VHH binders against q9y6x5. Designs and how they scored, part 494

Target 1, 379 residues: q9y6x5
Amino acid sequence: LPPKLLLVSFDGFRADYLKNYEFPHLQNFIKEGVLVEHVKNVFITKTFPNHYSIVTGLYEESHGIVANSMYDAVTKKHFSDSNDKDPFWWNEAVPIWVTNQLQENRSSAAAMWPGTDVPIHDTISSYFMNYNSSVSFEERLNNITMWLNNSNPPVTFATLYWEEPDASGHKYGPEDKENMSRVLKKIDDLIGDLVQRLKMLGLWENLNVIITSDHGMTQCSQDRLINLDSCIDHSYYTLIDLSPVAAILPKINRTEVYNKLKNCSPHMNVYLKEDIPNRFYYQHNDRIQPIILVADEGWTIVLNESSQKLGDHGYDNSLPSMHPFLAAHGPAFHKGYKHSTINIVDIYPMMCHILGLKPHPNNGTFGHTKCLLVDQWCI
Below, E stands for the ipSAE of ESMFold2; O stands for the ipSAE of OpenDDE; V2 stands for 0.75 times the mean of E and O plus 0.25 times the DockQ between their complexes.

## First folded at step 24 (VHH)

Design wn5 (framework vhh_5j56_2; at its last look DockQ between E and O 0.91; V2 from the best seeds 0.00; counts 0 for: unsure alone 63.9 < 65)
Fold by OpenDDE, look of step 24:
Structure wn5 (fold): chain B 379 residues (1-379), chain A 127 residues (1-127)
Amino acid sequence: as target 1 above (379 residues)
Amino acid sequence: QVQLVESGGGLVQPGGSLRLSCVASGFTFSASDFTAIGWFRQAPGKEREGLSDIYGRSDSYTSYSDSVKGRFTISRDNAKNTVYLQMNSLKPEDTAVYYCAAGEYVRGSDHWTYDYWGQGTQVTVSS
């Protein structure tokens, strides 16, 4: 039988939550599998970009999903959470479910993972759910596991996405121990439900399961705001994305706009596109705007509006608060093995290996995950 | 179509209490983990202020602004599809039009928004 892989994402699950809260179900999952304690995600540390990096192995500049809000100057198209269905935005890369779907005697399934309800390279998963936040985790889980169990051709790759603890992280902030404890307990219970469902269906022993996330969460405050209106007139630029990484499209001379913003706040770095630090791998794409503003950790870029968010993400991807974790279980993985860190783009070549797929060119390093796999030599 | 209807406003003395109600139609707030119903207020000459909200399917999660913490309590009746705001220890500065609003968190939005609003109910705190 061909190997099967379920990729699960709990949005905004900060890596150090594992150290600060109790997760009996997840810990049991880890005990019987592997854990990567920290996953260095891609810049910017946002939902759409990082989820696409997981399934492509590419930096954002390469796969073309460079933010949750984008603008293409040539076509005049916009991308946003409410407008993400145009294949134009996704076609600069080939996600793993497409690669898998195109193989003989295989099919892919998806529940709410970014990009999965869009035909990419004229291919869409045989089984998928249109994004609907109102659909419960249980329903998503039931559909995914049914497809994994009963499909012909068999579903060999599936994705499952859940919006927590990101949604609550934004509302409460990650430092609200009382509220986040309840939220994270619920997440652990959902993991318990996942495991129980797989066991009930007889999938647990033969299915490879990866539980991960796209980014973490940092604490924000009304006392840490950067008001752009105090530095530049709004008529001088178009805002494509706001916080914590603002994408600026100048309406006047770029240099003038830059000069007005460069000293706007000591807690914000301003970059011309060509001066964006190389370590971000966030330069070589036309969808990256001429000027970007990067707020320091915990600072929020605003206009003449107050932010209601107590938590946010999107900051420098070197910050530990932005990092998710990865846990995995199944025939492909060791039991009781812990690893310190990998890059989020390393997940793609690992998944390709598990599924026996030839990976597209990517930025991941298979060597970084070899120690997680039973069929690989690990020093 | 979504409709929110507030009730329970009125005149009360300082230190008094009121209970506001918001009845929602067109959706079931408890049917989604990511639908929030919240209370807002707007005093004359001031900006609209968020006070409290509640979200969750089976479990409920609440939030409060600093201005009302310890005095106001949000709750809901799923059977009636109604959200309540119990307001205790009312102050003159609490005088405002109070609004109920409903919104949904969606993937990639990175913030909670409210898209549906009630007509508002007047609350006046005066001796």
Scores: ipSAE 0.887, ipTM 0.943, lowest interface PAE 0.5, mean pLDDT 96
Fold by ESMFold2, look of step 24:
Structure wn5 (fold): chain B 379 residues (1-379), chain A 127 residues (1-127)
Amino acid sequence: as target 1 above (379 residues)
Amino acid sequence: QVQLVESGGGLVQPGGSLRLSCVASGFTFSASDFTAIGWFRQAPGKEREGLSDIYGRSDSYTSYSDSVKGRFTISRDNAKNTVYLQMNSLKPEDTAVYYCAAGEYVRGSDHWTYDYWGQGTQVTVSS
């Protein structure tokens, strides 16, 4: 009986929400399983890059999804949240669902995890939903549990993605206790529904379940704006991505563009590609533009004076506000164990171990997650 | 085809109240967790300003700009596919064309995008 794994992401779930808000259902899930209090994600701390890092174990420069908005100068291709289906973008890595379903007598299923509706290396998840934000959590869950319970060959790896608390986090900011309490209570209810559905279908005791996220959220303000138009004429560059990490493709001499930007704001760091700090692991890919602008936490880069953002992410991955959590339950995991920190790239080799898959070359360290697992010596 | 129709604009004295309605057709806004209806306004010579929005499937989530918080209240009637803006304590500075718009959130967008707009309704607060 091959081991089974369900990987669940609630987008934008900041780690310290667990301490600052009530989660009766998630806390019961954690009590019967494991918790990693902080997951250090990859820079840039954005949705598409971090979801792909989870399933490949690779830094962004190595898997090629380097931001939510990208441009490739050689092919003239653009990538965005509404234009993400070209396999060209995804083919620099092999995600775990591809490796899983290529094994004898195994299938993979997906409910809207980034990349699962794309034929990566001519291989798409065995069962999948095309991305559609109008599909309820209940319908996503119904499809996933149907596939886990009724497929031949059996589904051994499944993913489920939900847009909250990211959507509301952008609208309110993480510090709006009144509104975020209502949002997070709903998410906890959905986690309760997930667990109850798995119990009703007889899956709970033998399915490994990971609940995690890609990044956190920080508070923004109308008082913390960086007006790019005040520093440089738009005719001198093409803007590939704006905030909080701007990706700048010069139309004129690169050094001239850099010099116009380098003193634009004390709340923004300006990097030539070769000068991007090594700790970001964010240099060695052609999709990373020649100049990036990195705003300080809570600052927003704008082209004019107005902004309606109250919460955002994408900042330096050393910031605790950018870090999600990881919780897990199932036969592979200890019960009642709490761990301080892992790197988001460590999740991939752990998942490969649970599923009995040989990991592709990656940046994760299996030793960082050994203490979560019942079959490992942790001393 | 998606359509938004505003009504309830008019002339009112300072300190007065007015209730705007926005009827949506061609979609059901409460059939998605991530569809919002928002109210915006534009005065002559000024940029369009976001005022308030409401979203959610069964739960209602609301937001307000600082300029109207405490004076304006957004609400909805899902059975009528209609969103309301109750405007109290009106000031001459509230004079503008008021628009409703439908927006959505999708993974990786980092913001709510308003793609469908009504034709607007004039609100005039006299002096």
Scores: ipSAE 0.846, ipTM 0.930, lowest interface PAE 0.7, mean pLDDT 94
ESMFold2 (binder alone), look of step 24: mean pLDDT 79; pTM 0.813

Design wn6 (framework vhh_5j56_2; at its last read DockQ between E and O 0.91; V2 from the best seeds 0.91)
Fold by OpenDDE, fold request of step 25:
Structure wn6 (fold): chain B 379 residues (1-379), chain A 127 residues (1-127)
Amino acid sequence: as target 1 above (379 residues)
Amino acid sequence: QVQLVESGGGLVQPGGSLRLSCVASGFTFSASDFTAIGWFRQAPGKEREGLSDIYGRSESYTSYSDSVKGRFTISRDNAKNTVYLQMNSLKPEDTAVYYCAAGEYVRGSDEWTYDYWGQGTQVTVSS
């Protein structure tokens, strides 16, 4: 029988939450499987880009989902949370569920993972839920497990997405121990529900399960604001994305716009597109705007409007606060093994290996995950 | 059709208390983990400000602005599909039109957005 893999994402689960809060269910999951303590995600550290990096193994400049809000100057199209279903945005890469179906004539299933309700390269997940935040975790889990258990041909790859603790992280900030402890307790309970459901269905021993996240969360404050209006008139540019990485489309000469912004704040770096640091791998895509502003950790870029966010993400991907974790369990994984760090793009070749798929060209390194896998030699 | 109706506003002396109610219809706020009911206010000549919100399916989560922390308490009755704002230790600066709003969190938005608003109820704190 072909191996099966369930990929689960809890959005905005910062890696160090595991050290600072109690997760009895997740810890039990880890105890019987593996843990990667820190996953270095891709820049920018946002939801759509990083989720797509997980399933493509590509940097954002390569897979084309470069932000949660995008603008294409040629087609005049916009991408956002309310407008994310146009294949135009996703077709610059091939996600693993498409590969799974095309290479092996297998089925894939998805519960609200970004991009899964979109036909990519004219292929859509065999089973999927349209995104709806109102749908409970239970319902999402029920659908996924039903598809894993009863589909024909059998589902061999499935994804499950949940919006917490990201939603609450934005509201409370990660340093609100009182509220975040409750939120994270709920997450752990959901993990318990997941494991219990799999056991009840007889899937637990044979299903590979990865629990991970796309990014972390940093504390924001009203005392750490960068007001762009104090530096440049709004008539001189179009704002494509705001904080913490602003995407600027100049309406006047680019150099003039740059000069007005370059010294706007000591807590913000301003880059012309061609000058974006190479380490970000965030340059070679037309969807990246001519000027980007990158706020320092914990700083918020604002206009005249005040931000109500106490937590945010999207910052430099080298910051520990932006890093998620990865835990895994199943026949492909060791038991009781902990690993320090991997890159988020490394997950893709690992998943391909588990599923017996030939990976598309990607930026991941399979060697980084060998120690997690029972069939690999780890020195 | 989503509708929110506020009630409970009025005139009160400084140090007094009021309890506002927001009755929601056309949806069930407790049916979603990511639906929020929030209280806002707008004073004359000032911008509308968020005061408090409540969200969650089975378990509820609440938040408060610094301006009302310790004085205001948000709560809900799921059976009545009603959210309450208990306002204690009221001050003259609390004088405003108070609104309840309904919103949701959406993947990739990175913000709680309120799209449905009540008509508001006047709260006046004066000696």
Scores: ipSAE 0.937, ipTM 0.969, lowest interface PAE 0.4, mean pLDDT 96
Fold by ESMFold2, last read:
Structure wn6 (fold): chain B 379 residues (1-379), chain A 127 residues (1-127)
Amino acid sequence: as target 1 above (379 residues)
Amino acid sequence: QVQLVESGGGLVQPGGSLRLSCVASGFTFSASDFTAIGWFRQAPGKEREGLSDIYGRSESYTSYSDSVKGRFTISRDNAKNTVYLQMNSLKPEDTAVYYCAAGEYVRGSDEWTYDYWGQGTQVTVSS
């Protein structure tokens, strides 16, 4: 009897792809549900941080996943895309699947959402897949639908993650309309398969489904490189993360390192930690290094003279190119409603409301999402 | 044990054509949406240059560097676990050792990384 929710992310799905490309299946999904045209994500606009912000409602400084690459000087631990399993990194917050499966007669399922194969607060998703990029979307979907249909206690919250269009976005860049059109058509076909599978299994009418993303993508170029080796010797710092937000741990006096970097490029802002703009909410965590470098949109920070990237993300979260979208369908949602914008941290309290869960303290505002929901008053 | 073996190099006149092959063993590159096979080259005194790659499970997605767009074509035969590079309109500047490499994309990496490399095959474009 409690409502069920499936949360789906297509990584790197820039909001304006919806208007610049054809999505017959996604548009049918939206027509029967709701659309939020732009979701303002959190800085830095990277994959691990923003996926965790969606499921915790917290800014990165508060949930502790502050980048895709991190270092903790006290424990000497490293976090990366290939080294992400230590609960130490994740335990500064409680994601919604943990709260959900601690309720009586509930379980959670996961197909590769960041963190769902980690025992966070000694609690791992009740059903999960270990991360493996070789597992097809079809297999991920098959596992999720099997668990939604066949589990005791029932799965009431499920997550599904797919690496596109992020993977191809990095390879081609968003301005490559010919190649991105083929990539995005495939994603729309996968959304069609998702909806059809849910209908065939009798889940479609009673399952709430959110389709969203963590960030967008901007075009990069070999003509827009910032070479740190031109400004500072490697021996003066430890590099924790590189581009487009570099995380610099000084090996010498940090003011000296700052001074070597501050005039390195007009296309890069250099911040001492205490000077990071307040609007980023990116200061109050020890995992944020003493100096960060923030490249302008479309610029790439490198150590050598070359880069293979034609698309990237991680930039200032005020940039429309960094913003994803959100679409949703199900008994909790209105039909045919379009909303201009929400903050990505607002998704968590909305999901808690749909599932009847008490949210942990968070940075989201439930009022921002009321217009999407049938049980709420809207202007 | 992952192996990549290039073949098809040799001497060719300017304006000519060559077809390179890369046979993969120890893995099936079409068993993942996010495994790529790429072609790279290195001329004496130059840094290694990425030319083209191909990825996808059933569908083939391809990329090309500006230096070879329109002249080179990447393709594959999934049944033979083999990737090809058709090189047309060859120029003396294309003279290099050509390498095949296997790369992957994973959640949060922000780039494709190539960890497995062939031994290379020499291509020489000269009169």
Scores: ipSAE 0.886, ipTM 0.949, lowest interface PAE 0.6, mean pLDDT 94
ESMFold2, look of step 24: ipSAE 0.858; ipTM 0.936
ESMFold2 (binder alone), look of step 24: mean pLDDT 79; pTM 0.803
OpenDDE, look of step 24: ipSAE 0.903; ipTM 0.950
ESMFold2, fold request of step 25: ipSAE 0.883, 0.877, 0.872; ipTM 0.948, 0.945, 0.941
ESMFold2 (binder alone), fold request of step 25: mean pLDDT 80, 80, 80; pTM 0.809, 0.814, 0.810
OpenDDE, fold request of step 25: ipSAE 0.933, 0.934; ipTM 0.967, 0.968
ESMFold2, last read: ipSAE 0.863, 0.874; ipTM 0.936, 0.944
ESMFold2 (binder alone), last read: mean pLDDT 80, 79, 80; pTM 0.807, 0.807, 0.810
OpenDDE, last read: ipSAE 0.933, 0.932, 0.933; ipTM 0.967, 0.967, 0.967

Design wn7 (framework vhh_5j56_2; at its last look DockQ between E and O 0.83; V2 from the best seeds 0.82)
Fold by OpenDDE, look of step 24:
Structure wn7 (fold): chain B 379 residues (1-379), chain A 127 residues (1-127)
Amino acid sequence: as target 1 above (379 residues)
Amino acid sequence: QVQLVESGGGLVQPGGSLRLSCVASGFTFSGSDFTAIGWFRQAPGKEREGLSDIYGRSESYTSYSDSVKGRFTISRDNAKNTVYLQMNSLKPEDTAVYYCAAGEYVRGSDHWTYDYWGQGTQVTVSS
């Protein structure tokens, strides 16, 4: 039988939550599998970009999903959470479910993972759910596991996405121990439900399962705001994305706009596109705007509006608060093995290996995950 | 079509209490983990202020602004599709039009938004 892989994402699950809260179900999952304590995600540390990096192995500049909000100057198209269905935005890369779907005697399934309800390279998963936040985790889980169990051709790759703890993280902030404890307990219970469902269906022993996330969460405050209106007139630029990484499209001379913003706040770095630090791998794409503003950790870029968010993400991807974790269980993985860190783009070549797929060119390093796999030599 | 109807406003003395109700129709707030019902207020000459909200399918999660913490309590009755705001220890500065709003969290939005609003109910705190 061909190997099967379920990729699960809990949005905004900060890596150090595992150290600060109790997760009996997840810990049991880890005990019988592997854990990567920290996953260095891609810049910017946002939902759409990082989820696409997981399934492509590419930096954002390469796969073309460079933010949750984008603008293409040539076509005049916009991308946003409410407008993400145009294949134009996704076609600069080939996600793993497409690669898998195109193989003989295989099919892919998806529940709410970014990009999965869009035909990419004229291919869409045989089984998928249109994004709807109102659909419960249980329903998503039931559909995914049913497809994994009963499909012909068999579903060999599936994705499952859940919006927590990101949604609550934004509302409460990650430092609200009382409220976040309840939220994270619920997440652990959902993991318990996942495991129980797989066991009930007889999938647990043969299915490879990866539980991960796209980014973490940092604490924000009304006392840490950067008001752009105090530095530049709004008529001088178009805002494509706001916080914590603002994408600026100048309406006047770029240099003038830059000069007005460069000293706007000591807690914000201003970059011309060509001067964006190389370590971000966030330069070589036309969808990256001429000027970007990067707020320091915990600072929020605003206009003449107050932010109601107590938590946010999107900051420098070197910050530990932005990092998710990865846990995995199944025939492909060791039991009781812990690893310190990998890059988020390393997940793609690992998944390709598990599924026996030839990976597209990517930025991941298979060597970084070899120690997680039973069929690989690990020094 | 979504509709929110507030009730329970009125005149009260300082230190008094009021209970506001918001009845939702056109959707079931407990039918989604990511639908929130919130209370807002707007005083004359001031900007609209968020006070409290509640969300969750089975288990409910609540939040409060600093201005009302310890005095106001948000709750809901799923059977009635109604959200309540119990307001205790009312102050003159609490005088405002109070609004109920409904919103949804969406993947990639990174914030809760409120898209549906009630007509508002007047709350006046005066001796």
Scores: ipSAE 0.912, ipTM 0.957, lowest interface PAE 0.5, mean pLDDT 96
Fold by ESMFold2, look of step 24:
Structure wn7 (fold): chain B 379 residues (1-379), chain A 127 residues (1-127)
Amino acid sequence: as target 1 above (379 residues)
Amino acid sequence: QVQLVESGGGLVQPGGSLRLSCVASGFTFSGSDFTAIGWFRQAPGKEREGLSDIYGRSESYTSYSDSVKGRFTISRDNAKNTVYLQMNSLKPEDTAVYYCAAGEYVRGSDHWTYDYWGQGTQVTVSS
């Protein structure tokens, strides 16, 4: 039978939520499938970069979506949450839905996954929704299942994106057990609805489903602020992105800006671009600015003002608080297998294998995910 | 055009109660999972303080600042497109202009914004 895959992201789903809260529907999904307890994501641990890493298998420096806010000095273009549709930003990589739908007798569908409403290499997802946060999970699911069930050529790869628990994590912080438990219970109910809908439509038995996320969440507070205006005059640099990884474009000599910032706070690392640690794989792209500032976990970089953030992400990708999980179910996957960790870039070559696609050059390692798959020898 | 209109402010003795209303037009509260309606206050010479908010399509996710938790209750009536703030056990330090605001979660900027504000209503707790 032809392989089909649904990739689902619940934004900001921290891996340890699984052990700290009850998820009867997700745990049933896991029991009959596989779990990867921690997925090591890419630096910076932000939404747009990590969603693109999942579908390209590339580090941010290689796919070019290096932050949620970017500037290109040559073209003078800006990227932001309200200005994300220019293919210029996305064209440094080929996401899996493009490769999939260019195959004979295949199409792709998307409900809100970052980049799926952009014509990347002149190719937009065959069926898609323009991003609109007002569209309910039920409507997104109805569209995806309609496309999976009734399209010609058939939809073989589909994506589904939901903004929780990220939205609530930023508002409450992960330490707010009462509010986070309500939000996470709703998310578990949505997972139950997803499985039930797939069963009712006859899709469940032959559809591979991956449920994952892009990053976690850490607690912030008013006691952990780094005030840049106390260390450097705004006139000496252009601020491209602020917190927790600030992107600094110097207006004066770069070394002078670096020297003004290097002792600003013991809770912030200041890197010249060439000194960014190699383990971040975050250096070799012109969109990475000449100086970056990396706050310690739970610290917030501000411009001489208070912050109302109670939760945030974007920190060092070695931090367990930044790690999501991955669960999967379907004919390609074992039942009842648990794996400790993979890299988020490993998801792409695994998905290509499941779909019978030749992967583009990427940073993932297929061998890291072989033990999840029934057709592979786990060595 | 989004519009928010507060009502229910006035003079109250310490220990008394008031119920503030915020009527919205130009959007429907139950039309999004990620639209929040919140109550804020500002006393002269102080920064605007967030007190409580409510969001969710079918569920009501509420929050309260420590200064009002246990005394104030936020609620909504979707049929009237109205959000309420029930204020009990009022204290002189609760004296301020009270605002309702509508906001949304912005993917990519990773924050909630409150872009639409009511005109404010004065609450004065004397003595």
Scores: ipSAE 0.736, ipTM 0.879, lowest interface PAE 1.1, mean pLDDT 93
ESMFold2 (binder alone), look of step 24: mean pLDDT 80; pTM 0.819

